Miniprotein binders against Probable plastid-lipid-associated protein 11, chloroplastic (PAP11). Designs and how they scored, part 20

Target 1, 187 residues: Probable plastid-lipid-associated protein 11, chloroplastic (PAP11), of Arabidopsis thaliana (Mouse-ear cress) (o81304)
Amino acid sequence: CSIFANPAQRAKRKLLELISEEDRGLRTQKDPKKRDEIVNAIESMTVIGRSSITTDDSLSATWRLLWTTEKEQLFIIEKAGLFGTTAGDVLQVIDVNKRILNNVITFPPDGVFFVRSDIDIASPQRVNFRFNSAVLRGKNWELPLPPFGKGWFENVYMDGEIRVAKDIRGDYLIVDRAPYNWTESFV
Short names: E, the ipSAE of ESMFold2; O, the ipSAE of OpenDDE; V2, 0.75 times the mean of E and O plus 0.25 times the DockQ between their complexes.

## First folded at step 18 (miniprotein)

Design ra2 (from pa1 with Y7R L96M; at its last look DockQ between E and O 0.94; V2 from the best seeds 0.85)
Fold by OpenDDE base, look of step 18:
Structure ra2 (fold): chain B 187 residues (1-187), chain A 97 residues (1-97)
Amino acid sequence: as target 1 above (187 residues)
Amino acid sequence: DPEIETRLERAKELLRKAKELARQAKEEDRAGNYYEALLRYFEAIYELFWALFELEEALEQETDPSLREQLERLIKELEDKIREYMERAYQLEERMS
């Protein structure tokens, strides 16, 4: 199609196609070949975004997980059934100006697990983060939990639709801009 | 494999903590402190969940059939406890509603 005429658009489309049926990365865990294909596509996007600033105000958004290799997140998604629920949207809520990052896992209809972090822009593409607190929330209760440490991620590509990142552990993250804005008071 | 052994020990410790939390939950429930009981159960479940993660990771790496069986038994135990504590937590949640 004409809307995918340039190499950047084609590369993006290819990446999105590769991850579209991978169940946010669960299926990829069992498919090394597919993982390599996706990683190669990510590298292509990295080249495209190499000279771009991906830590400016446009980073401030509610980002929704499309695909990741991060084992802990995938484990939560996979095992949600043990809790009599399913994992809904997995989010990264970023406010660059307020220097906050909230990692959110929703468990419809009322469940949510979120981790609060402070962030620091380390470079045009790198974000340092430090976990401050975590909360598990249900219908009419809230449980504070201990935080999990610190690290960094690099947004190797970002546009008006998606963001591609790699982190300190070598994991990859692909997210899109959610059609809603999550807040701690979000229900 | 020291990595597997370390994971197993972490899982066992988390299981121990979870059991203690569940005990506390029961005591709170008996005392009529339903909210606290609920929180303690979910705290226990949280610990069990990460224990389960450790064991699943260990199982992925373990090749010895006997050790794999042991891991599988522990995984089943954890899953059963998670289900048990979830049921109790949900019952409490309903009572609070």
Scores: ipSAE 0.781, ipTM 0.904, lowest interface PAE 0.6, mean pLDDT 93
Fold by ESMFold2, look of step 18:
Formats: structure tokens, sequence, C-alpha cells
Structure ra2 (fold): chain B 187 residues (1-187), chain A 97 residues (1-97)
């Protein structure tokens, strides 16, 4: 109930309202005032989430992009029309026990671009990653692409519904738990 | 501006790679090696796409009207080339199904 919402629930609701019409961040790129408002709301979530362990097995999930500042992902989403399609769900698929992360962009009806990473837990809120491989997949074909790079992200807030992260480049990511599981197989 | 110069150098390298991949794709296409041609076209598109990214980021920072106009023309040319290669790649994909 909203009349009994604690301060953390109000801060979360504010953040989700601020990002809800931002087209996963595409509109935010063109609106510095809105970006500042969202970043301020993220800092409130960071305070709420301090001292939390956000890297236990509850991190293992298919996470679906709600909002980001990461320019490369946003460029792919924005320019998907060049490929004759749209960008569908954008995912982070994490399995802490297997130490893997797949960054996934779907392109309906059959396209998928994904990057596999090895991960390790660096601290209660920080995950290190290293890119292992990248694959572009279509209806009946698959193209491996050379991966490279490494970095970290820090989950500054996580609950049963959403995760808020900041990475080594100073970019932000807000995701929710997808109502499905994604795998890298054709099945 | 050092950031603009860095982005332009990245774009130039990506464009060199895309040109060679497109050449290979066209050779495979003419030879009837449609699966290989399709893969080379998508590799070329991948390089063109990231060259496009670097050019658009450079354009966001460029203030000289003449240089902005040159970047806009190059961006348009790259978009057209991506569309051209995508069209051919999809035609090859349909041939294989």
Amino acid sequence: as target 1 above (187 residues)
Amino acid sequence: DPEIETRLERAKELLRKAKELARQAKEEDRAGNYYEALLRYFEAIYELFWALFELEEALEQETDPSLREQLERLIKELEDKIREYMERAYQLEERMS
C-alpha cells in the first residue's frame, strides 16, 4: 500500500517513475536535466543499499534492461532499424555459481547478439568480468566475433524485483528480473 | 580536440576492415559460396556499425560547421552501405532456407 510505504519503497518508486518513459535511456541521452534527476535517484538507492550483499546467488537471473547510460548499448538499440528490425529485450544473464555473465541483445524475429563473460565476486557488491566470446546469431547461421576487454560493475541496490548497478566507466544500469530464462543455445 | 582525433582514427581503422570484408563477401557471393558471403557481409556490417558509432560520437563534440558537414555526409554514406549489405545478407539468408 502506498500510504504505508517506507522511505526505501518511496525512493524505489521514484526511480522507476523517472525511468519509465525514457525508452531504456535513449530519451535521457537528449535530456541532461532528466539524466541528473535519475542519477540523483540512483544515489538515493545507493545509500539505501549500502552494506547489502548483492552478489549472493540471488544475483543469478535473467535480468532485463529498463534503463542505462551505456552509449554502446543505446546505439545498438537506436540504430536497430538499419538492420531491418528493432532491438527486443536487452538482457544480462548471470549465473554466480557457474561464474558466467551473458550480455544479450535480441533482434526479432530470429536475431541475437550476445557476449559471454567470465565473472568473479570481488566484494559484497562488486563483480569483476572478462569478455570471452561474442556471437551474432541469425535464423540458420552463427558468426563468432573476437571479444576483448574486462572491467567491473557494482550492484549498489538489489531486491527481488530490480537491480541498480554502476560500472568501471561510470555508467549506470537498471534492470528487472525477466519473466523467462534465456540460454545461449538454439533451444 | 584529442577525443575527436582518437575517434576518427578508430573509425578509419574500422572502415579499412569493413572494406576488406566487403570485398571478400562480394567475391564469395560471385563464386556461389553463399554461406561464406553472408558471414563476410555481417562481419563488414559489424565494422561499419562501430565506425558509425565513432563518427556520431565525434560529431557530437565537433563545433566547426565545415567539419560537421563532412562528418554528416560520411555518416549518411555509412548508413546507406549498412542498409545495402543488410539487404544482400538477408537475400542470402533466405536462399539458404
Scores: ipSAE 0.865, ipTM 0.944, lowest interface PAE 0.5, mean pLDDT 90
ESMFold2 (binder alone), look of step 18: mean pLDDT 88; pTM 0.879

Design ra3 (from ra1 with Y46W; at its last look DockQ between E and O 0.95; V2 from the best seeds 0.87)
Fold by ESMFold2, look of step 18:
Structure ra3 (fold): chain B 187 residues (1-187), chain A 97 residues (1-97)
Amino acid sequence: as target 1 above (187 residues)
Amino acid sequence: DPEIETYLERAKELLRKAKELARQAKEEDRAGNYHEALLRYFEAIWELFWALFELEEALEQETDPSLREQLERLIKELEDKIREYMERAYQLEERLS
């Protein structure tokens, strides 16, 4: 049945296959040819998603990282062993109505690093953000850290399962909808 | 290479800050102020971690074998220091739980 899938379904399947064994982007950093291949597949998704509104209420979700080129995030993921742990799920938690974005890196069993941001919808596909604060949290302690910058990202493709984004720095992000909702409250 | 110099200058500032935070952590630790010491250790670790990032960026750009070796040695030293401070931080975390 997959040979009869429409062009959008084929492009999506190709993209997901290309990123599936890239360790969220860590392997891609060492393979420029693979990076180019994935970026080309992202451009196919961009064409498919052209003219869609990707900043409506359906953007509100806990999004889980599948792949990125963002060097700082990948460095945290790669080097988590220095902290005696691993990087668990990496999340973007977005609520369009409340105009918030939390960028989250989890460090099982108790650790988390997260950045609180305000967002503003700039266009049908573009979101502006400004970081308010950052927190590193452990088992029984919490450390505020300086805010991390500002910018924008464009969701060039979004459906019920995944979201593909580009940002002001020229980085890419591919996420899926997590099967849970993350909050900064202890659970 | 001016990009390498930029990474190195950022790393130096982060290391200076980490050194001061580590001094504060050790002083609080000796004084029995374990929660404050814990926070200062993690602050120092955070600065060391980002210094490590800048040094690895410099290493990506550096082509001189001798300079690459010096960077690799410094990176190793920072990783060891992060591990040392993490060990003490977790000991303090355990005492406070």
Scores: ipSAE 0.863, ipTM 0.941, lowest interface PAE 0.5, mean pLDDT 91
Fold by OpenDDE base, look of step 18:
Structure ra3 (fold): chain B 187 residues (1-187), chain A 97 residues (1-97)
Amino acid sequence: as target 1 above (187 residues)
Amino acid sequence: DPEIETYLERAKELLRKAKELARQAKEEDRAGNYHEALLRYFEAIWELFWALFELEEALEQETDPSLREQLERLIKELEDKIREYMERAYQLEERLS
């Protein structure tokens, strides 16, 4: 039998297949049809995860971006070449117990931009966040930048491999569990 | 288009900030304060980058061919400026290593 025998597994597989060639969402920006397909697949996953708790300790992880509609992140990824590099992994580092969220964009080999946030679990699926500080770090320098904003996201689906989220602006985020743990000392 | 105007106004403000930061960077460089110069350049680049973002958003909404062409030219100029400051920043970074 196939390992994707049940509807939930098939839905997950379909979503992952849809986003696999979309360059984390860059290609989707130019393809409304594909975007609709992905969003529909996300809605299917939302239904699957509707009664699940997605804000418990299992949310604590280094999450790696697979796909998003968030324009600012996509712009950074797209224009990373202006900095003489390419965008590496884009991460959400969450520690539920410590109530922290770090959004991270890496610029190999040494560059990193990260934003520190406090979080509050608002419901079984919603996380409120408030930005506290931001840092741009290079090889031998660090530049503090002003933080901006607050909001929330809802993890509409989460399992041992991926998380699907919607945020206050109506953007979507699909992430997987990174094979490493990012920390502020991580370069 | 009020939406386009909003993007352009934000871009204008970011450009103003970037210009001042770049000026400071150059002054620090001339003074031999290379670390401070480095930081100011990257700060300027940061502002320019987001100005670029705003202009790209404006361009996406603009339908007038003449205005689109003007935006495209300005975007190109900003990209060139970012590259210029990145070159200077990397030179300074090397000096500090």
Scores: ipSAE 0.825, ipTM 0.926, lowest interface PAE 0.5, mean pLDDT 93
ESMFold2 (binder alone), look of step 18: mean pLDDT 84; pTM 0.829

Design ra4 (from ra1 with E28L; at its last look DockQ between E and O 0.90; V2 from the best seeds 0.84)
Fold by ESMFold2, look of step 18:
Structure ra4 (fold): chain B 187 residues (1-187), chain A 97 residues (1-97)
Amino acid sequence: as target 1 above (187 residues)
Amino acid sequence: DPEIETYLERAKELLRKAKELARQAKELDRAGNYHEALLRYFEAIYELFWALFELEEALEQETDPSLREQLERLIKELEDKIREYMERAYQLEERLS
């Protein structure tokens, strides 16, 4: 209810409104003014989340992409038509206790591309990661692909619904908790 | 052109890999080794896709109209190859299911 929203809830709603029609960031790539507005809204969330611990067990979840500036993910989403499909949900699947992060892109009906990373908690808000492997999965086959990359991200805001992150490359990520749990093995 | 040159060198390496993988996929396909051919086509597509990414990054920075046109033609060629290999890969997937 809008009449009862406190200042933090209003800042969160403003951010979510700003990103709602941005096609997960594809439209933002071509609109510097919109990007600036969203980044300013992210800064408001950073202030609200300052001093919070955002790397505890509640970080373990299937996180679903709402918006990003990361060029590689956006390129996959943009070019999925070359594969005869569209990009479905785009996920970060995190398990802090197992020290694993899977970056996942789904390609309905059967396709999945995912990249597994090892992670470690570097600070109350920072997670280091290192890519271990990549896998492309189809109907009844899997193809391992070369792993690539490492870095860190900081969760500058996190609550029961969303997470806002900034990474070593200066990219931004906004995700929500998916209503399902993705697993690497779908038996 | 140092940043553009970096993108182009990355693309060149990826294209070399893709060309060899595609050659192998076609050989396996002709021999009736359809599962191996399927996987090799997807390996080639993977390398072509990331070569495409590097070329589009180079195009974003290139200002010379002649060089931009050359990049655009190469990008179109790669997209056409990806579509071709995807079509065959899906045909093989259907055959194997």
Scores: ipSAE 0.841, ipTM 0.936, lowest interface PAE 0.5, mean pLDDT 90
Fold by OpenDDE base, look of step 18:
Structure ra4 (fold): chain B 187 residues (1-187), chain A 97 residues (1-97)
Amino acid sequence: as target 1 above (187 residues)
Amino acid sequence: DPEIETYLERAKELLRKAKELARQAKELDRAGNYHEALLRYFEAIYELFWALFELEEALEQETDPSLREQLERLIKELEDKIREYMERAYQLEERLS
């Protein structure tokens, strides 16, 4: 008996397999066919999650980027070498109760760029956000940066392991639950 | 393409701004204010980085050889400055540690 016996498990497995070698989406940018395959798999997951609530307390977590089409994030990952480093984990840290979303990009060993946002649950699957501030932090310094923008994303699927989201710009995000909890004081 | 020209001009302005920030950083460094110097360099880098993003997006869509060449030259200049300022910033960071 396979552990992927049901359609939902198979769909999830297929999605994870499709994105596993895509370097968080960098390779997909150059591969329209692969992008279409991934998007189709995301749509399958969307159907699976259609009637689910994906904005409840289970959304509160440190989410780690597995794959995205968001150009700004991908650009940061791609160009991390300009900073003499590589991009570490890219995170969305969400606290539903406190209405907080922090987008985090780490630059090992000490670098981190994070953007603070307020969030509002707009529907069972949609989260509105507004950027409040941004910070670039190094080993022993911190640079405040101006905030930029607002929008929304919809968590079209979420379980104990992953979350799949679409945003206002039509970009896609696939994340898993990180094995750690990131905080602003996280080193 | 007026849109591409706008990106070029904006990037050039950001480059100018970044150079000014770097100048200030250098002066702060000479004055022994390493922390503020460091922050100014990273501020410059931040401006250049997003300018670089816009230019590369523009380049991806541009087909005019002359404009592509201009974009490529400016992209290279921005990257060079980012690397330069990063080196200076890291040196300062080491002094602060």
Scores: ipSAE 0.801, ipTM 0.913, lowest interface PAE 0.6, mean pLDDT 93
ESMFold2 (binder alone), look of step 18: mean pLDDT 85; pTM 0.838

Design ra5 (from ra1 with R40L; at its last look DockQ between E and O 0.93; V2 from the best seeds 0.85)
Fold by OpenDDE base, look of step 18:
Structure ra5 (fold): chain B 187 residues (1-187), chain A 97 residues (1-97)
Amino acid sequence: as target 1 above (187 residues)
Amino acid sequence: DPEIETYLERAKELLRKAKELARQAKEEDRAGNYHEALLLYFEAIYELFWALFELEEALEQETDPSLREQLERLIKELEDKIREYMERAYQLEERLS
């Protein structure tokens, strides 16, 4: 196809196709072969993005989860039914200039769990983060919760549409740019 | 497996804590403090949820039938409590609306 004429476009398309039916990574947990295929595709994207800066102002966005291996996130998505709902969008909201990162899990219609973090740009591709606080919010209530942890992730590839990252634990994250901007006041 | 036993004991403790929170929530509910009751239930749910995570991770790795049975029983108990407390929390949320 003419629109995927170059290797980068083909690699990106392949990655997106591989993860398209994996339910954000839930199905991949049970499919080591598929996981290996996806990881290999991620490595291809890593090569493509190797010399790129992926921590500049273009990193500032509301990023929406497409696929991950992170067990805690996947567990929340999987078990959302226990809360009488389903997991909505899972977001990573970054503001490079303000040095903030919010990890957000939505539970439609009104539920949201989010964790506030401070970030530091450690290199052209690495972001250090430290959790500061967590909040569980419902329709008309909010519960502060203790934060947990610190670490880093590397954005091995980023363009106008997606970002691919690997974190300190060796987990992978694939996100796209959400069609909306999430804020703490977002409903 | 000492590690699994540790997970079991920790989960049991969290379950105890959650039950205590739920007890407090019920008292607050009876007192008409619905907002506080709601928060207490969700705090309990939060504790149970992460305990559940650890237990399911442990279960995935455990091969001993006896330990698996213990894990499965406790997982079920935690899930049941989460559902129970969620139901109560939603009822309270409706009252606050």
Scores: ipSAE 0.800, ipTM 0.911, lowest interface PAE 0.6, mean pLDDT 93
Fold by ESMFold2, look of step 18:
Structure ra5 (fold): chain B 187 residues (1-187), chain A 97 residues (1-97)
Amino acid sequence: as target 1 above (187 residues)
Amino acid sequence: DPEIETYLERAKELLRKAKELARQAKEEDRAGNYHEALLLYFEAIYELFWALFELEEALEQETDPSLREQLERLIKELEDKIREYMERAYQLEERLS
C-alpha cells in the first residue's frame, strides 16, 4: 500500500497478503513452502510486538479466524460438507475480566459447536486456559459433550484490528475483530 | 508403523462408541422418542467424525498401496454412515420443529 507506512504496518500487510488466499489454512496444510513463508512473517510480527502487553482488556473481543495451522479445527472446516453445510465464522470469544474463552465454530444457518475454557493471565503476552465444557447446538436442540485439556497461548502481536498467537502445541493463529459480538445463549 | 497403529487404535475405539450410540438412537427412534433419538444420532455422528479424522491421519502416513486402498474404502464407508445418520437426524429435527 503506502511506501511511507512504518515497518510494523508493512510487516502486517505482508502477513495479511500471505494468508489472504489460504482458505483459513486449508491450502497451507498442503504447501510446506507457503507455511514456512507465513511462519517467517509471523516471526517478524513477534519481534515488532515483543514488548507490548497483549493480555489487558483490549484482548476482550469476538475474534474471527483468518488463518491457523491447528489440524483438528481445519478438519472440521474441510469436512463440514458431510453435515450438509459449510463452516461459517470460526471464533475465539474472550472476556479477560470474566476469565472466559469460548472457541466457536459456526455452521450456518443454525449450527454451532463451542468449547468454553477458564483462562488466566500468566504474563504480559501469555494466557493459560483449561477446557470446562463443550456444546454442539442445532436448530432446536443442544448436545453437551465432555471437555478436557489445558494449555496456553501467547499473543505475540495485537492491535486494534488483528491478533497473532502461538500456542503450547506449536500451532499458530491469526484472527481479526469481528464486527459483531457472539454470545453463549441458554434457554 | 507404530504411529499408524496408534491412529487405527483410536479410530477403533471411536467406532465402537459410534456403533453403540447408533444402536441406541435407532431404538429410541423406533419407540417414538424423537428428541432422544436426534441427540443420540448426533452423538454417533460426532464419534464417527473423529474416527474419520484418525483414519485420514493414518492414510496420510501409510505407503503400502494395498493398505491405502483398504483405508480409503473404510473412510468412504464412514462418510456414507455420517451422511445416512445426518439425513435421519435432520428429518427428526424437522418433525420436532
Scores: ipSAE 0.847, ipTM 0.937, lowest interface PAE 0.5, mean pLDDT 91
ESMFold2 (binder alone), look of step 18: mean pLDDT 89; pTM 0.878

Design ra6 (from ra1 with R95L; at its last look DockQ between E and O 0.95; V2 from the best seeds 0.00; counts 0 for: SAP 71.041 > 70)
Fold by OpenDDE base, look of step 18:
Structure ra6 (fold): chain B 187 residues (1-187), chain A 97 residues (1-97)
Amino acid sequence: as target 1 above (187 residues)
Amino acid sequence: DPEIETYLERAKELLRKAKELARQAKEEDRAGNYHEALLRYFEAIYELFWALFELEEALEQETDPSLREQLERLIKELEDKIREYMERAYQLEELLS
């Protein structure tokens, strides 16, 4: 007997296995075949989650990046060495009730870049967002930066562990629930 | 290639901004306004970083070997500038600690 006895569990396991060695998507950028495999696995998860509500209170969490195709995020991760550091956790912090979304990139030990957004639940699976402000924070300083953009993403699958999303640009995001809660005052 | 041109135009604008910010940073630095200098350096780095992104995107699309080489040189120069400004920014950060 296996703990992955049902199709949903197997599909989830397959997806997680596919992305486990892809360095949050950096390696996938150079591997179209792997990308297709992952996307196919995502589509399987999409089918599984098709009738589910993925924008309710369970969406409120600190979500940690496992894998993405979003070029800007991947570029930051890839080039973090230019800053004399490495990219730490990349987070998407959502509070549905307060209608806020913070995209966060950490740069250990003290660096963090985060973008504040307002969100609106557009459907049972779609979240509209609008960037409001951005901040780069270091050890003992903070720099406001101009925000950019608006759009939407659809959470095509979500459970107690992970969330799979597709955005307006056709990029994919796979995140898990971080073991901590990030806040703007988080150190 | 219109796509490449778009990347390059965006990069150009970002570089323009970065250059001005870097100038301000250096001026504040020389004046001993280290906190302001620190902020301006990071602003410059921010703009340079995204310029770098645009140039990398352009490079990915460019097929002409000569143009690729030029882009690669420019990318390297930007990376060097980012490292330079980061070094000074970190020094300033330490001074302000």
Scores: ipSAE 0.854, ipTM 0.939, lowest interface PAE 0.5, mean pLDDT 94
Fold by ESMFold2, look of step 18:
Structure ra6 (fold): chain B 187 residues (1-187), chain A 97 residues (1-97)
Amino acid sequence: as target 1 above (187 residues)
Amino acid sequence: DPEIETYLERAKELLRKAKELARQAKEEDRAGNYHEALLRYFEAIYELFWALFELEEALEQETDPSLREQLERLIKELEDKIREYMERAYQLEELLS
């Protein structure tokens, strides 16, 4: 029997309600009190998820951004108008067996910026990554850009719908499983 | 403030890179090498964009009104430059299609 499923479902519902009108985090940047409320709700999810394995095959998915504190990603989303476009879905595409992660920001209809990374499982909840390369792609051209860096993130909670993570910089990420698969190739 | 100085140092380096890339883009554009010009414009835009990020971080920390005004003017200048280069890059993209 799932005697603790109700408390976990309530904590998840509260978190999702708190982030639902935050424009993926853009509104949260201007509201420290709201940020604190969301972080506190994330801590509840962390407690629920403690000791679970969040780095098994179920981590492999196209994950779609619901909310983040990562300033660089939010800056791209906020300022996409300078490029004459808007930011579409923002994704983490993970394949645990192939040991890859693509961080993706889409700019419909043709634009995409993505960063390729190698990953390895460091612990039941922690994934190490190292950036390999980055690509800016337009209608009929690609531009390689230099990536640099490495780090880790921890999936502090994961279920069949959402994943909650924190990273080496102290940033938070909340994603859901997209109903589609993203690939580098148009084919 | 050391933190503000760090943002400004990063922005300065990015702007130096952007200036050289923009010069190259304009040279290629004038020479009719539109594919190369397109790529150089996007490279310049990339550097300008991240310089803009660093300047906005500096502005967030800066409290001196006159320095804030200087940062705001530079930020607007960079945004205008990004828009200018984006417009030309899209024109080139269309020519090459």
Scores: ipSAE 0.861, ipTM 0.942, lowest interface PAE 0.5, mean pLDDT 91
ESMFold2 (binder alone), look of step 18: mean pLDDT 90; pTM 0.888

## First folded at step 19 (miniprotein)

Design sa1 (from ra6 with R40K; at its last look DockQ between E and O 0.96; V2 from the best seeds 0.88)
Fold by ESMFold2, look of step 19:
Structure sa1 (fold): chain B 187 residues (1-187), chain A 97 residues (1-97)
Amino acid sequence: as target 1 above (187 residues)
Amino acid sequence: DPEIETYLERAKELLRKAKELARQAKEEDRAGNYHEALLKYFEAIYELFWALFELEEALEQETDPSLREQLERLIKELEDKIREYMERAYQLEELLS
């Protein structure tokens, strides 16, 4: 049983249990009570993560979406059937030393949509970003799309397994470290 | 409602872009320029998709039953257009393989 888990482990487990059946956030959109429960659990993680540095080299990874409140991303996931597919892994690919972030949505078997961004570290937990370009790629073609936008996100908790973030819009993101590295060339 | 009007204005602009892109895609398709047609179809789909997003946001806030029904009809029409253009885009993708 879990009676020996420390308070941080219990808070993390509670958060992960709350989001596990939420279909990356699609179910949460229709359930304000569940959203409040998850946000409260995120605040517990924020307290645990306070004073930690979440923007060092360990932020560099391929991060895989577990849960979000971001409406545009969720709309893509929800409506992927219009494209004759489903939304596969949804990723944030971060390299702090190269100052890049790619936001990636995969569409099996051959599709991918990704947005390239520049980032800079603003504080121990805050990352500024600016969108540079976007690409929709299929089996044997690419379509560049116009980029726009800038903002920041704050990693309020990070460990070897997960990252919890909030952004300038008040949206939340929970991701885990993928067991693979995504690159533009070999999606 | 000013929020609803904002969603509708954004959707209207996206639909104008999508209509022109679809016209260009069909023109390239008829001319046998399949790679350009493919790209134009996906550009049109992209604009239709985000127009759909804006219309769904407007519908979420709209309370008048008559206006809600009009939005639902337009949403369905856009979804059908996306499916139609996706089908043709995949046919072109196969031809270019």
Scores: ipSAE 0.867, ipTM 0.944, lowest interface PAE 0.5, mean pLDDT 91
Fold by OpenDDE base, look of step 19:
Structure sa1 (fold): chain B 187 residues (1-187), chain A 97 residues (1-97)
Amino acid sequence: as target 1 above (187 residues)
Amino acid sequence: DPEIETYLERAKELLRKAKELARQAKEEDRAGNYHEALLKYFEAIYELFWALFELEEALEQETDPSLREQLERLIKELEDKIREYMERAYQLEELLS
């Protein structure tokens, strides 16, 4: 049997193929047609995941950005060269039990910007969050920065490999499970 | 236009903050307070960066060629400032290592 015989597997494959060359969404910003195709694929995944719980303990992980429409994140990725570096992994680190969400942008080799949030599970798929602090860290220094914002996102699909989310602003996020665990003490 | 105005107002505020932070950074730098200078430079860069974001958003919405040109010039100036402050910040980082 084909490993893609399952409709969910086929839909997932299609989505991953669509985003594979989109540079985490930078290229998509300039390609409305591609964006529509990706969004349609996300909607298919949404249908597949509709009755699933995507806010349980399996949500606790270091999630790595594969693709997003979120402008702020994309802007950071795009303009990382201004800092004499490139954007490394962009992470969403979640601990459901501790009710913590950290959004992390790495700037190799030493740079990292992360925003700490408190989260609440609002439904089987929705996570409410509130930013409470932010930090910019370099080689031998750390700078606290003012936090901003609150909102929610819905994990419309999640499995052992990826998570697809839609947020309060209508932006989309596709992430995979990173091969490492990021922590604030991670150097 | 109202949307553009909103972006520009936010950018203006961020630029104001950045300018003050940069002034403080330079003052600390001249005083030999390199750690404080370092932090202030990065804080200034942070504010400039988001000002840049706001200006880019404004530019995306602007259709008047003259205004677009002005925005593009300002964006370039901000990018240059960011690079300038980054350069000094990295120098200070090395000094503190």
Scores: ipSAE 0.853, ipTM 0.938, lowest interface PAE 0.5, mean pLDDT 94
ESMFold2 (binder alone), look of step 19: mean pLDDT 90; pTM 0.893

